# Ledger of designs, part 4: VH-VL binders against Counting factor-associated protein A (cfaA)

Target 1, 212 residues: Counting factor-associated protein A (cfaA), of Dictyostelium discoideum (Social amoeba) (q54z64)
Amino acid sequence: QFISIQKYDFSGNCKNSSDSASSFEASSESAAICMQNDLLSGIVTNEGVCLIFNEVPTTFIISTKGDYIVRSIYDINDNNCQGGIIENKAIEIDECFVECADDYHGSTYLFSTETSLNYPSNTFMEISYNGECDGQWKTSFNYLQYYIVNKCNVAHEIETHTFSVGCNSTSSWVSEYAGEVCTVEPTVTTSYPIVDNCGDLDNSNFIDYCNI

## First folded at step 1 (VH-VL)

Design u1 (framework fv_ucenprubart)
Fold by ESMFold2-Fast, scan of step 1:
Structure u1 (fold): chain C 212 residues (1-212), chain A 122 residues (1-122), chain B 108 residues (1-108)
Amino acid sequence: as target 1 above (212 residues)
Amino acid sequence: QVQLVQSGAEVKKPGASVKVSCKASGYTFTSGYYMAWVRQAPGQGLEWMGLINPSGGSTWYAQKFQGRVTMTRDTSTSTVYMELSSLRSEDTAVYYCARGRGYSYGWYFDYWGQGTLVTVSS
Amino acid sequence: EIVLTQSPDFQSVTPKEKVTITCQASQSIGSSLLWYQQKPDQSPKLLIKYASQSFSGVPSRFSGSGSGTDFTLTINSLEAEDAATYYCHQSSSWPPLTFGGGTKVEIK
């Protein structure tokens, strides 16, 4: 059984318009929409895998409990999920919800479970192996993360900046824009070679895959 | 606590090669963090040399060092190596390793080794 | 390669005064700008990432601002321990990544 975490575009405002300065809330009812054409990125993981995906170092394990997916969060200095759990967060399976990163930026998420491996087309993927990296990643991966190519993503570090991801058989790239839309010329584009060979065997070997 | 511990100071002759090590601890070496090498000549500023992904071993070098620098890693000891060949007197510098992470806005380098002084005598 | 120009090269400041350091990029780098502090005979230490985000454990008197080509590091009230060389670093256009020339801050 696989756990799928999908991140969708959210154009709402996370800043609390009331007198409160300490909390950020967005409607999780009529405003939370998880349509496939708004999909930006996602993760597919096996249950119980230690994940490190945030730009701010944080570690968590995903597991299932009834109709919920539970995210167990570990200390910022615990990169292998061997220490004590700091917090457990329960997320309803198949329910769209909004989570805010700051006053101005949020994302719509959908957590689901799958019995077979599914991932979308037109993606740049990063695939993690647990132990042996044997090239048959569909049967021996730990987790994978993907970005829909050529989609505009909001960068949560700055209120008016966006980025897009692209790839081909030999390279991947990130284009950054100094604005809320990706329609102007990018201010910078950073390119990376496609890494399709793990080399060494260890619990965190990674490869890249351009799925277009 | 995250620590990067580098090998000790070295004195080399022009034309020789030097190999500096950087041992990581306090985090999972292959967890998605990269390692950069940055040097600083005496009284000068910082100069980026290259970047290695410890997980897969992929490397990216500054054009200035292409053909002279080689970066490798040993996952069993959580160690990154930087070898610089065909040494010149202007390669005299303190060499630093630095842990890097980033994607959307580029990289940030949060922890740095203590530095390794390499002196090339003319 | 992107060239980063820092100003001033050197500043001698009385304790408790405000210090402002600027960094100009030869082309737009968005917000991919870092600030480091380097004390004599020590490794650089990250102060600010993504132009304005303080790194953990950095005193609140340090702040960063700017985007595109113009960036500023501010030390709101200089302490004796802040005597150091400060470097800006662009982190989006590579290879190579590039650093500014540095600004040395001394206590009067």
Scores: ipSAE 0.000, ipTM 0.459, lowest interface PAE 12.8, mean pLDDT 78

Design u10 (framework fv_ucenprubart)
Fold by ESMFold2-Fast, scan of step 1:
Order: structure tokens, then C-alpha cells, then sequence
Structure u10 (fold): chain C 212 residues (1-212), chain A 123 residues (1-123), chain B 108 residues (1-108)
């Protein structure tokens, strides 16, 4: 069983009316919309894998329990999930919800389970798998994170900045923009060669894949 | 363009603490980039002190500095801070902040660096 | 902790000649090895990531190779602007992240 976490564009407002308190989670089918045209990025993982990603501020393991997906969050200094669990957060399976980083910034998420490995096209993917470094990642899959190429992603900070991810057969890049839309010229573009090298961290391999 | 601008040089007595700042601009401070602190004693090599994720505030420190170092951030000013306490003469060094691109599992590189802050600890 | 040993510590090289710098890890790190260039009184700059992949904007005369425990940075034709100290860095096992001791390259 695979766990899929999909992040969608959110055009709403996270500001609440309580005394200096912010809602950090909202779950409603009428308020939260998870449309495929708004998909920005995602993670596909096996249950029990220790996840550490650029956009994830904490180390966590995901598991399933009944109708819920549970994120077990580990100590701030634990980057391999060997320490004690600090917090467990439960998310209802197949429910679209908004998670707010602050009063003004949020993202829409959908957590799902699948019996077969599924991921979208037109993506830049970062893949972890076990076994031989031979490109056969689907048979020994651990997890992957993807970005829909050329989609505009919204920043978490108070300044309104956006970014997009692109790739081709030899390179990936991140373009950063000043402002709320990615239609102006990027202020910075950082390019990276496609990584096709074996990792040697507990027999795990890490590769990049431009799925265009 | 991406810039990391650090606070000015400091002179401290043994036993004091120092707090160095690093202000980021030209990119989204909380967009998934990490910030590291790396020091370099005069005529010596680079030594990693720790790492902070500005988005969530998570930190990872080298064991050598555990209990003496604290890394924090202020998202409203796009600034990270590194405070080192119980200073010794061996802590005399240039302290750099560096933006960390964390990419594919544990792979981590430092693509842009601040100009450095000289901290002198003298008797 | 993973210890990175660089050799040589110092090298004086004639312009246009090939420079080879090695970095040896105390245990296998796969391809989780990076190379940085530091010019006098300047901040380090990233040159190579994942042992062999050039960072954006880095001149093609710089190349990296190796895997496991043995890594090499090559400058295939040294230019005057390449006088600097070069450091390897591992990101396979952290904390701590560790750097090699550095190799100083000077023009003859």
C-alpha cells in the first residue's frame, strides 16, 4: 500500500477572527477544492518510511490507521526517525483540506492510499529506492517527491514570492519570482544537473527523474 | 540575485556569548531552502556548526556545539541567527551563513554564502 | 562521524597545467560528496555536487569523479583565477556534516 500526499494551489485566506490565534488546519469539502489543474507537488511513499524533504519542516513517518493517515513527527534534531515521537497528527483519508502556515499563507492537501504506484506526468521527481543502482526503482521503491513542471508555487513567508520548477533530460531548475504570479521575469534561476548516482546511506539509491 | 548579508565583526571576552545574524534576500526565505552556519578559524579549514529549516524552525547541530549553540530565525525579516555561548579563545573564527539546498533524501549542498562575520575572543 | 582526508595540502602549479585534488572518506558515502572553492578573504563557492555534477555557472574545466570512499576534483587547465583553497564536503551522514581539511592551489 502506498500513501499519496498531494499539494494543491490555495487561493483562499487563512486569517481568522479569534484573538491573535490562527487556524493551522481546516477540513471541508465545500471550502477546500483539490482539482487536478491546481496540483503543484506531491509525495508518494511506502508506509513507515522516514521522510525529510525541502518543503517539510520536520522529520516524520506516515502510517495508516482505520480511516486516517497518521504523521508521526520526530525530535527537531532527529533526521533518521530513530528517536522518540514528539507528535502524532491524524488526517482523514480522501478528504481535501487546507493547512495554514499563518494568517495569509496556506496550501490545500489531499492524503490518499493506493494499492499500485501512481504519479502524475509532466513532473520533476526525486526518487528513493533500494537495491542495485540500475534504474529499476519501481521494484524497490521507498518514496518519491514530485513537482508539476512550470506550475507557480506560493511561498510561506510574509513577502509575496513564488517559484516554479522545470526540467529536461539533463537538468532541473528552480525559478524564483517577485510577486504573486510567475508571469514576470524570474529574479533568480538556479540550475542543477540530473542526479543519476547511487546513494550509500543504508543501501538506498537517490535519483532525479524528469517525467516529461 | 540571492544575497546573504551578515552582521558586523564582534570582539568578545572568554565566557561571553555572541549572536550573529544573516539576512536573506533575492529568494523566498521559507521556500524549502535550509540555512547552515559554518566557521573557519584563522588559517584553518571549514567546520560545520549546524543547520536550520527557516520554514518550520527545525534545527540540527554538530555534537561539538551542543549546549552552546542556538539557531533561530525571524520570518518577518528573512533573518537567521546563530548564538554561541561560553566563548573560548578557540572560537575565534570567521562565521559564515550558507543557504542549503536539500535535494533528494539527505543530499545537501551550500549554494550561496554570506560574506562572513569575524568573531574575536581574546583574553 | 565521517572524516574526509584531502591531499595534497598544498600545490603550486604552472598556468594551463592539470590540477588533481583527492578526497578520501573514512567510510563509504556513495556519491554524497561536494566540492567548494574559496579564494583569499572570500566566501566559499559551490563547484561540484553529487561527486560529479557541475553546479550552475561553473566553468567546464572543473570536473569531479569518484564514489564510495575515493573522490577527485580535476581542473584540466589551470587559470590565474583558480588560485584558491578547495574543500570537499560530505552529506551522507549528518549531523555532523563534515569538510575535508582543504587543498591550497597557488600559481607558480
Amino acid sequence: as target 1 above (212 residues)
Amino acid sequence: QVQLVQSGAEVKKPGASVKVSCKASGYTFTSGYYMAWVRQAPGQGLEWMGLINPSGGSTWYAQKFQGRVTMTRDTSTSTVYMELSSLRSEDTAVYYCARGWRYSGSYLGFDYWGQGTLVTVSS
Amino acid sequence: EIVLTQSPDFQSVTPKEKVTITCQASQSIGSSLLWYQQKPDQSPKLLIKYASQSFSGVPSRFSGSGSGTDFTLTINSLEAEDAATYYCHQSSSWPPLTFGGGTKVEIK
Scores: ipSAE 0.011, ipTM 0.465, lowest interface PAE 9.5, mean pLDDT 78

Design u11 (framework fv_ucenprubart)
Fold by ESMFold2-Fast, scan of step 1:
Structure u11 (fold): chain C 212 residues (1-212), chain A 127 residues (1-127), chain B 108 residues (1-108)
Amino acid sequence: as target 1 above (212 residues)
Amino acid sequence: QVQLVQSGAEVKKPGASVKVSCKASGYTFTSGYYMAWVRQAPGQGLEWMGLINPSGGSTWYAQKFQGRVTMTRDTSTSTVYMELSSLRSEDTAVYYCARGSTRYEWGSGKYYTFDYWGQGTLVTVSS
Amino acid sequence: EIVLTQSPDFQSVTPKEKVTITCQASQSIGSSLLWYQQKPDQSPKLLIKYASQSFSGVPSRFSGSGSGTDFTLTINSLEAEDAATYYCHQSSSWPPLTFGGGTKVEIK
């Protein structure tokens, strides 16, 4: 069984929680909506894999328990999830929810389970191996992360900036934009070849795949 | 064994331009690695100038150097160049090249890891 | 621009003692932090990537920890060869890549 984490665009407002300056909640005018046309990126992982998210400043393992997906949270210093569990957070399967990073920036998320490996088309994918990279990634991957090509992403907690990802069979690229929208004129576009061999990224067990 | 070998020391007058080279070996020059340029004035800390993708030639410069810096590459010689124009005395520094890999991170777009560095090129700007 | 503040600026340490260097970011950078070692008249050498992952060939006495805005580099038992200036480096794509001011560690 696979666990799918999908990130969707969020066009509502977030505001500070009354309890803490570090807590943000979606405004009452913002509804969580997880529609396919708003999908920006996602992760597909096997159960028990130690994941490091920039959005979550801890390491964590995802597993299933009854009708819930459980995130077991570890200290960020524990980069292989071998220490004590700091917290268990349960998320209802197939519940669309909003997480806010600051007063303006948030994303909608959907956690689900899949019996077969499933990932969307028109994506740039980065595939992780937990151990030997043998080229048979569909049967041996640890987790994969994908970005829907040509979608606008907001990616920094306090600072406003946006980016989009594109790829073809030989190259991928990231276009970065000043401000909160991906304008026609990017500030910079950087490109690089598709890397389909483990070990070419200095002790990295990751490969690239353009799924177009 | 990865090596980055830079060109030798340069002495320039104010208003001149300098072009520093960085020759890569021990890996495939165009296989997903970026090259960054970082400088260090005498007794001071490190200052990032920008980076280039050797495969496509795309560049990204720090705002402070925008309009004065140009980064280029020659794929046939596995060499990256950094040219800085309109030199001032405060541009006196050791200039380093550094190899970088990138990865997409959930929520942050991408980040860089700079693993191997050149030996540095001293550029002295004096009248 | 993300500002990285390192403390202390300088430490003079007896061999075999534990050394702790702190790096504070002006805003959250997740785990997008690198640690470098620079010896006099040499280029920087990567020690730690992604806040806590050791680079290949780096002695096990070096470790990194932290996330968000607060990061620490620890040398569990200082060796003579560890006398150097240490820099933290944020590696997010926006704002521009920035370095901490450096911490000079010398042997007593």
Scores: ipSAE 0.006, ipTM 0.462, lowest interface PAE 10.2, mean pLDDT 78

Design u2 (framework fv_ucenprubart)
Fold by ESMFold2-Fast, scan of step 1:
Structure u2 (fold): chain C 212 residues (1-212), chain A 123 residues (1-123), chain B 108 residues (1-108)
Amino acid sequence: as target 1 above (212 residues)
Amino acid sequence: QVQLVQSGAEVKKPGASVKVSCKASGYTFTSGYYMAWVRQAPGQGLEWMGLINPSGGSTWYAQKFQGRVTMTRDTSTSTVYMELSSLRSEDTAVYYCARDRYGSGSYKWFDPWGQGTLVTVSS
Amino acid sequence: EIVLTQSPDFQSVTPKEKVTITCQASQSIGSSLLWYQQKPDQSPKLLIKYASQSFSGVPSRFSGSGSGTDFTLTINSLEAEDAATYYCHQSSSWPPLTFGGGTKVEIK
């Protein structure tokens, strides 16, 4: 069983109402739609796998419990998800919800389970393996992250900044914008080689795939 | 409390090789942060040598060092290594490791830096 | 390879004076420019990311500006602890990543 976490574009407003509980429920209710055309990025993982994010000094494991997906965040350590749990977060399966970073910026998320792997087209994917890297991610994948190419995303560290991801057979790139929309010229574009074979240069448990 | 602690000073003869270590602590070593190596000859500026992704071991090197530099890691000890072969007198420098960010949609910068390792190449 | 040219190489400044350091890229890099401070016998420390964004813990007297090929680091009122060599760094194109030649700032 695979767990899918999808991040969707949120064009609504996270502005607080006079009733904070009502405000949160109203925000989630008004923006509780996860349309495929608004998909920005996602993660697909096997249940119980230790996942790593480059924006936090923590690791996490995702598992299923009844009607919920549970994200367990682990304290910093050298043994990858072997430290103490600092947070458990239970998310209802197949429930579209909004998570707000401030009054004006947020993202829409959907946590789901899949028995078969189905991937969005027009994506840049980073795929992790567990064990020998054979260059065939469908037979030996641990987890994967993907971005819909040429879609505008909100940057994690700076909510007023946005970015888009692109790729081709030899390179991936991130274009960053100093505004809330990606309609102006990018302020910077950073390019990276595509690592599409575990035999290239180093033994690697990660490969890149440009699914254009 | 993120720290990078490097191995001690080395004195090598021309033609030898040197292997400098950089031990990371205070964060998850395989969390998608890359590790860069930058050197500085006495009284000179900073020169980028390359970087490694500790999670998978992928590396990228400056062409100037291609064929002479090798970067590796040991995930069990959260340590990155930089080995430079065929040493010349002009390789005398302080060698720094520095943490770099990587990932689709992420900003890049070097923070923190290790304390530096002086490598002296002399006859 | 993107070449970064810093000016001046050296500047001796009276305390409380304004310091300006420039960095010119051989081709456009957008805002993909960083500034580092290196004190004698110490490792470099990040000051400014993406041309104009202060890194956490950096005093407000430091600011960055510019885009494309021309960039400036400003210290609006020099303090004694600011005596250091300053380097610009580009992340727009790699490998290789490149640094400027450095600007040494001394207290008069």
Scores: ipSAE 0.011, ipTM 0.477, lowest interface PAE 9.5, mean pLDDT 78

Design u3 (framework fv_ucenprubart)
Fold by ESMFold2-Fast, scan of step 1:
Formats: C-alpha cells, structure tokens, sequence
Structure u3 (fold): chain C 212 residues (1-212), chain A 124 residues (1-124), chain B 108 residues (1-108)
C-alpha cells in the first residue's frame, strides 16, 4: 500500500479563512477543496519508511491506522527512526485541509492511500530507493517527490519569491522569480542534468524522471 | 465570533448514560477544526476524554474511557455530542467541549475556544 | 503516555511581583506545549501556544519559554485578575492528550 500526499495551490485569503492569528496551524473558515488543476507537487511513499527530507527539519514515519494517516516524528538526529517518538500527527484519509503559513499564503493538502503506484503526468520526479540500483524503480523505490512542470510555487524560505520547475529528456531546471507571480522574467534559472541511472550506491541513492 | 454552547446540567443514577451536546457557531463547523471533550472532577485538574473531527466523523478516545464513551456530530446543526455510559460516582464532573486547531506540518495545536461546561452529577 | 509535572502546586504572591510556574514532560515534546488559565467557576482560557507564542488578546505580562522537556510560564507583574489555576498541556503525543496537575496562584 502506498501513501500519497498532494499539495494544491490555495487561491483563498488565509486571513479570512483562518480563525487563528498565528498561522502554521491547519484552519479554514471554508471547507477545503482539492482541485486537480491546482495540484503543485506531491510525495508518494511506502508505509512505514523512515523519511528524511531537506525541506523538513525532522525525521518521520508515515503509516495508516483506521481512517487516518499518522506521521510519527522523531528527533532530527535520529536518522533511522529507532528512538522515541516525539510527536504523532493524524490526518483523516481523503479529507482536504488548508494550512496557512501566514495571513496571506497557504496551501491545500490531501492525504490518501493507493493500492497501486499512481503519480500525475507532466511532472519532474525525484526518486529515492534503497541499496540496489537496478533501474526498476517502480517496484523498489523508497519514496518519490514530484513537481507539476510550469506551475508557480511559493518558496517556503522567502514567501515574496516564487519558482517553477521544468524538464526535458536531458535536463531539469528551476526558474526563480522576485515576487508572488511567475509571469515576469525570472531572476535566475538553474539547470541540472537528468540523473536517470545509478549514481554512487549509498543510502541516499536517487534518480530523476521527467514524466512528460 | 466563535461560540460553543453546551447543554444543561444533568443528574444521573449509577449505571445510567448521559449525552452532552456542544453547539458551535461563528466559524465553518467542517473546516478542519476538531472538537475535544475534557472533564474536571470537583477540585481536580483537567482530564482529556477524546477528540472528534466533525468533517469526517473520525474519533480518538483516551484508553480510560474506551468502550464507555461515544462522540458523534450532526453537521446540519453544527453540534457535537459526547455520550458516557455505565456511569459511576467518580464520573461526577464538569464536562467541557473545546475547539482544537491542528497543523499536520508544524505539529502544533491548541484548545482555543471552550464551551461553558456541563455539570454531570452521578448519585444514588 | 506523556506525563506533565507542574510545580509549584500552590503559590501565594504579593501584587506586582513576578510569578514563575514550571512544567516538566516525561519525554521530549519539542515546542508542543500550551498554557491555560482557569478562574473559579469558569472555562479554561488559552494563554500561550507553541511553548512561547501569546494567544490573541493575552496581556504582555504573560510569557512562555522552554523546549523539549522543561517549560516555564512567567507572569512578570501579577495583577488581581490573574488569581487563577494555570495548566500546561501537551499536544505532541496523542491519544492521550495530557494536562499538568495545575498551579493555583492567589494574591496575598
């Protein structure tokens, strides 16, 4: 069984959608809606895998329990998720919710389970897998993270800046914009070669996949 | 503004069941806020009983109350219910509902608004 | 289950003096600690969330600090309306959610 986490663009005003003045708390005065056309990025992982992301300063395991997806959070220095659980966070499966970063910026999330591997087209994907790098990533991956190409994303470090991701068969790129929209000329575009084979075989083995 | 209004005081005999209501207003009832039930025996501290997500109806109960407590909601009336069965004298307490904000990513949450409390007295 | 130990159980304080209440968790809870104020015959009211963030409308004399296992609520200059019982609450591990035993603060 696979666990899917999808992040959608939130077009609403968080100040009017949140009952809280402090906003890294899930809240909305309106019911959340997960529109497929607003999908920005996502993660697909196997249940029970210890996940370490550069974007999240914690380690965690995602599992299912009844109607919930449970994220068990471990100390940042516990790279095997074998120590004590610091926090357990539960989200109802198949229920959209809004997370507001501040009064003006937010995202809509959907957590779901799938019996077969499912990921959207028109994506740039980064795929992590354990030990054996044999090119059969669909049956052996640890987790994957994807970005919908050419969609505008808010940079979480600097919310006055946005970015978009693109790719082709030989390269991927990130275009950064000064401001809240991706319609002006980008301030910088950084290109990377597509890594579609085994790199150094280590615990952090990965490949790229341009799914266009 | 946000308000949680609870049902009135109850007097029950040992072995009976009690059902307390909590009506929410001033926000969208199904917007991702959970509702908790917390009780306080006379002169004692706060004790968490359980939590309900009004949107989907999912519930989590403290093990001490598992099998005796049932939490439900009615989305048409924006009301949460807590039913406690097989009452004993030690269940005499003020029962509070409290709105709970939750953030999966940050991991923080709060009981930000509380009902006025419902006194349940269990006596023979 | 995470046990929260509050101290002191009771404190009698002269008006305008500083009050310090501590809350110790049996295991690390990061910053997932909240502080509540409960006056006699009233519902609890949220004072501090995320260990140190003041809730809307809370007077500036209230502050929270700490992380991991050791947390403190401070009232920098006690006013008459601050006579109440104060509770810490952890939101890290659930079920169950747990509360400290409470600290009753009264004015001399």
Amino acid sequence: as target 1 above (212 residues)
Amino acid sequence: QVQLVQSGAEVKKPGASVKVSCKASGYTFTSGYYMAWVRQAPGQGLEWMGLINPSGGSTWYAQKFQGRVTMTRDTSTSTVYMELSSLRSEDTAVYYCARKGYDFWSGYYRFDYWGQGTLVTVSS
Amino acid sequence: EIVLTQSPDFQSVTPKEKVTITCQASQSIGSSLLWYQQKPDQSPKLLIKYASQSFSGVPSRFSGSGSGTDFTLTINSLEAEDAATYYCHQSSSWPPLTFGGGTKVEIK
Scores: ipSAE 0.010, ipTM 0.440, lowest interface PAE 10.1, mean pLDDT 77

Design u4 (from u1 with heavy chain R101Y G102S Y103S S104G Y105W G106R W107K; framework fv_ucenprubart)
Fold by ESMFold2-Fast, scan of step 1:
Structure u4 (fold): chain C 212 residues (1-212), chain A 122 residues (1-122), chain B 108 residues (1-108)
Amino acid sequence: as target 1 above (212 residues)
Amino acid sequence: QVQLVQSGAEVKKPGASVKVSCKASGYTFTSGYYMAWVRQAPGQGLEWMGLINPSGGSTWYAQKFQGRVTMTRDTSTSTVYMELSSLRSEDTAVYYCARGYSSGWRKYFDYWGQGTLVTVSS
Amino acid sequence: EIVLTQSPDFQSVTPKEKVTITCQASQSIGSSLLWYQQKPDQSPKLLIKYASQSFSGVPSRFSGSGSGTDFTLTINSLEAEDAATYYCHQSSSWPPLTFGGGTKVEIK
């Protein structure tokens, strides 16, 4: 069983609610919408894997419990999930919800479970392995992260910075923009080879896959 | 088997220019890995000078060196060059090239050249 | 521009003692922090990436921790070969590239 986390574009306003309900409750003024055309990126992971997210710096394990996906959150300095659990957050499976970064910016998320590996087309994917890499990533990965190519993403919750991702069979690239929208002319575009063999990066148990 | 091999030590007089080379091997040179130049004066810390993308030739320079530094590449020899003009005694340092990787969460300098000592004296 | 502040500047340590080096960022960088080791007359070498992930061949006595603005490099039992200057480096925003001021570790 796989756990899928999908991130969607959100163009509404978030309430400034330091005194009221959390982002996991129906407290946002904007309705949550998870439409396929608004999908920006996602993660697919096996249950029980210790994950360290750099975009939202947390250490956690995801598991399933009935109709919920439970994120067990550990101390930010616990990188192997061996310490005490700080918080358990439960998300209803197949429920679209909004997380707000500030009063004007947020993202819409959908958490789901799958019995078979499923991921969208037109994506650049980064695939993580655990221990030995045998070349069969679909049967041996820990988690994978994908970006829908040519979609505009907000960079690190910075109001004026956005980026888009592209790839082909031999390279991937990131185009960065100094603005809230991805303009015709990026400020910088950086390209990289597709790393399709574990060990191409000295200490990386990651490979790349362009799924176009 | 990535290797970055730099040119040999240079001794220059104040006001001269120096051009240091860094030859890459063991990977696809035009793949879009950044190449950075970082210097270190005797007994001092690491100081970034600039960055080049060898695939397109785009460059970014630290403000301190803007107008004095030029970074170029030759794709036929897989070599990056750093030229520093109007040399002063304060430019005496070891100059390093370093390969930069930036893709999603994987941003780091993994391989460094052996360094080139540039001495500026009269 | 993200500024990285390292502490202490210098530490003299007896063999087998624990060494702790801190790096503070002027703004949140998530887990996008790296640690480099530079021995005398040698090039810097990558030790830790993504705040806590050891690079290939790095001894298990080295560990990294932290997120956001506060980061720590720990050497749990110092060996003679660990005498070096250690630098932190942020990977959240390139360019510009920014390094900490360095921490020199010497054996007593």
Scores: ipSAE 0.014, ipTM 0.441, lowest interface PAE 8.1, mean pLDDT 77

Design u5 (framework fv_ucenprubart)
Fold by ESMFold2-Fast, scan of step 1:
Structure u5 (fold): chain C 212 residues (1-212), chain A 125 residues (1-125), chain B 108 residues (1-108)
Amino acid sequence: as target 1 above (212 residues)
Amino acid sequence: QVQLVQSGAEVKKPGASVKVSCKASGYTFTSGYYMAWVRQAPGQGLEWMGLINPSGGSTWYAQKFQGRVTMTRDTSTSTVYMELSSLRSEDTAVYYCARAPRYYYDSSGYKFDYWGQGTLVTVSS
Amino acid sequence: EIVLTQSPDFQSVTPKEKVTITCQASQSIGSSLLWYQQKPDQSPKLLIKYASQSFSGVPSRFSGSGSGTDFTLTINSLEAEDAATYYCHQSSSWPPLTFGGGTKVEIK
């Protein structure tokens, strides 16, 4: 099964089928991927649980336990998650979590489990997978993240700034906008080459994929 | 804690090659981050040389170094290498590796959030 | 390539004074500007990202501002430990990534 994290910008109800996630992450639970997440942690406030980006990175594995997705946190110097677990943080499956109002606005998160994933068109994907460098990532991916092409995203560290992601067969780009919506002219667009090289086959391959 | 530990100082003759290493720890080496190489000649500013994606091994070099620089990595040891060939006296510099995240929600482009301690390469006899 | 011009090149400052360093880009880079501190014989350290956002552990006396082509790093009350060379860096347009020429701040 797969564990997914969906980010919805400008939506307070992440279960509303009329909205599409602005970005999406998924990992294979059986692969037990050792990951680093900058800036995202769960906190408990007087008004319940909300999410806050913080600047202390953590090394972790995501797994499931009952109705929860559990992030098991390891020593930051343990880059393969083979040591002892320092802390477990649990987030309830299929519930919408908002960012804490004092720090961030406009984004909600849905944590979910999937037996299969859909790969929507008009996305820019970053994919880690096992096996040969032959495009068979859909059956053996360990981790993927995608952005909906040309969909407006909220920049977490500056609440009033937004961005969109675009791509073609040779490049991806991020356009930044001053203000709460991706309107008028972007203030800057930064381009990156598409990475379709395969890495060392001991663990996984990595590619970028423009799915348009 | 994120650490980048580089190989020791080297003295090379003109025309030789040097290979500097940078060993990463404290994060997942092959996920979400590029590694950059930046040099600094004595008394001068910072000069970007290139970028490597440790996951796939893809590289991008500054035009000035194209044809002389090669960046590689070893995923089993979480180490990035920068090899500079056909050394000249003006290549005398401290060479730094620096981590750059790939696609954060709040920035477009690369920020160098952690740096190695630097490797002094002296080209002289 | 985008050229970053820093001013002043050098500044000698009394402790507790306010320090202002300017970085000007040859074309608009939005908010894709970063500031680094480099103490003598040490590696650079990231201070400010996205023009105005402090990196983890950076003292509150450091702040960044600006957008487009004109950017400022401010040290509100200079401490002795702040003697360093400061560099701006753009990641908006590459290759190449580019740095400013640096501003050396010394304590009087």
Scores: ipSAE 0.011, ipTM 0.546, lowest interface PAE 8.8, mean pLDDT 77

Design u6 (framework fv_ucenprubart)
Fold by ESMFold2-Fast, scan of step 1:
Order: sequence, then structure tokens, then C-alpha cells
Structure u6 (fold): chain C 212 residues (1-212), chain A 123 residues (1-123), chain B 108 residues (1-108)
Amino acid sequence: as target 1 above (212 residues)
Amino acid sequence: QVQLVQSGAEVKKPGASVKVSCKASGYTFTSGYYMAWVRQAPGQGLEWMGLINPSGGSTWYAQKFQGRVTMTRDTSTSTVYMELSSLRSEDTAVYYCARGKRLWFGELYFDYWGQGTLVTVSS
Amino acid sequence: EIVLTQSPDFQSVTPKEKVTITCQASQSIGSSLLWYQQKPDQSPKLLIKYASQSFSGVPSRFSGSGSGTDFTLTINSLEAEDAATYYCHQSSSWPPLTFGGGTKVEIK
């Protein structure tokens, strides 16, 4: 029923050209490895939801077909998945793979299906609804996106910088770093209040959750 | 410390092209900051034209300017360029560059702006 | 594209009075709304990010609130240097990034 997309840290070299028609090609000198300790972020969604990834600017809808999850990819400027499909990419369920944005930058992914809602601990989550927002968000959400707190995330596809996410019951924050590692002091830390119910969103169906 | 310094005012005839520069200093030019171009016609509001990632050179343009605008960068001089072709009288405006800061929560905001470049299109 | 509608277009306010500016989005943008101040013949300056977070160096009299489609910028006690045009800006859906039409605040 649920589709889980997990993004892991990637430490290999990609062999793709950044000038390809598609930004996503699976190629690496290293075998794809999806170890739990390397998990950086993820999405849990229902089928048919239009998803937008800003770090690799694409929009897509996910569906299932046999032993595959199919990503239907739309134009970068199509934020509603209402235009023509540019590409359908079939992804084997439970197969770890690498997607490359250019010769040096990529990410490791694992797509899976779940009959019950599962998400990792020590995460900051953003939860979207497709209808009513209520106290039972676990049974009424549209999709959710999470980040493992205190992990270094690398924004290779758009720019060479890194960030880490933190949160507590009242606030979330993003620390940004110059360069490709989170080992220097952050150049900036931006804090946001936790929006923890739909009544605070003025007709919006979106909430934040610090799962620490 | 962060500064964006733009090239000087230009006067162009209809049909000509103009190329405005924006030189960045006080930060690492390729460290994940974007650069946007925003224009403002006399007495009017702000209008976003497009965005460039100086690290990779990727660009995003407003549909209104698609085919007429080109944004480029030179990483050796920390300079972004905006070229607008086929100029019309309604292109008379102050053109601003602005540094864009991006977060993975989808937020993109402009924290530092250049001083502006007046481009006048007249016969 | 997301359309941002500001009101009022103009207001003349006596010093130390409270100023309220509203910005309405054509669809929900969560908290991805920003406020800029532009003084005559000057570049815009960032005041508020993520609807309610003050940018560094911004005086405490400026505050932002709202989420979803309805947003407000408040100047608690107007000072002479606050005479400016104020713009809201959304970063939820791009391209394109869009700005509101602006609200001009003058000292009476």
C-alpha cells in the first residue's frame, strides 16, 4: 500500500555526463550498498502522488507494476504532474541502486513497499495531507518526507554544499556548510518553529514532526 | 563582507541586446548559493527573471523571458552575467542581481542584493 | 504560477503607529513566504524568512505571521526610516518565483 523511498550516502564515482537528457542514470565504479547507518533521508507515499525533489529538480508520480515500482517523470517546470510524461523508469523493488547527476555526484536509493506505515527514529519529518488533517495523521497522510537528524547531507545535483538537520519539540533547524563535508563550522543555521497541527496552517494540510 | 557589485547604466536602442554583470565577493562563489536576476520597471514592482547555480551553471528562467534571456557565470572572477536580447521600450528597468540561499525544505530566499543597473531602451 | 496579492497598495501612517500589511497566496505555500523592504532608490532588503523568522540585523519592531495562504507583516511602532515599499515573495513553487505587488508605506 505504501511506497518507501530511502536515500543513502553515496561514496563512489559516477560515470554519467551531466549534459544527459535525464539527470538520473545508474552508473558507479562501486557496488550499490544501502546500509542502515548510511541512511540520510526518505519519503513514504501513497501511489499516484505528485512528488517534487528540489535537490534534483524533477517531478514524478510513483505506481507499482508486478515486481517493479514505476516512476513517471515530468518536466522540471511541471509542479502538478499534469503535463506529458517525459520518461517512465522501472525500479526493482528492494534493489539498492545508484542514480548519478553527473560524473562525480550521485545518490544511493532503495525503493520498497510496505503494508503498514514505517519510518525511522531520530528524524525530522514533514507530513502532507491530501484531505482532512486530524489527530490521526498516520491514517490520513498524503506523503511524508524525513531527514535523519545530525547526518551530513550532500547536495551534489544542484550545488556542492552540505547540510545537517536537527529538531526538538518546538523547533527544527538546518545547518549549512561550505564545501562537501560537514566538518567545518556551519556558515549559517536557520531555525523554524514546529508546526504541529493543521489548525495552525490556515487551510493548509501540512505539519512538522520531530521524531526524537 | 558579502558584496554584489553590478556594472554601470546602459542606454540601448530597440532591437539591441544588453549584458549586465554582477561581481560577488565576501563568500565562496560556488559554495551552494544561487544568483537571481530581478527587474523593476519605473514605478512598478519586482519581477523575477531567472536563477543560476554558479557551481554547475544550471539555469531556470521565467517563461516570459524564455528565448530572450541568457544567464552565465565566470567562476574565476566570481561574476554572473545576464544578457537580454531583442530589447523593447518596456524592458526599461533597474536590473538587480540577488544571492539566493536554498534549504532542503524548499525555501529559497535572497539575502544580499546588488545595487542595481538601470537599462534604458529608447530610440 | 502562484499569485501573491498584497493589501493595502498604499498607506500613510503617523510615526509610532502600528502598520499591518497582508499577503494572500492563490494556493497553499506552507510557510515559504518572505518579506522584503525597499527604500526609494535602494535595493530590496530581506526582513523575514519562513513567514515568521527575522533575518539577522532586522529591528524587533518587524514581525511576520501566517501560514498556508494568508500572511501578515507587522511594524509594531513605525519609525521615520521605515518609509518604504514592502514586498512579499514565495519560494514554495518555482520556476517561477513570484512577488506580491508591493505596499507603499509613507510617514504622515
Scores: ipSAE 0.013, ipTM 0.450, lowest interface PAE 8.4, mean pLDDT 78

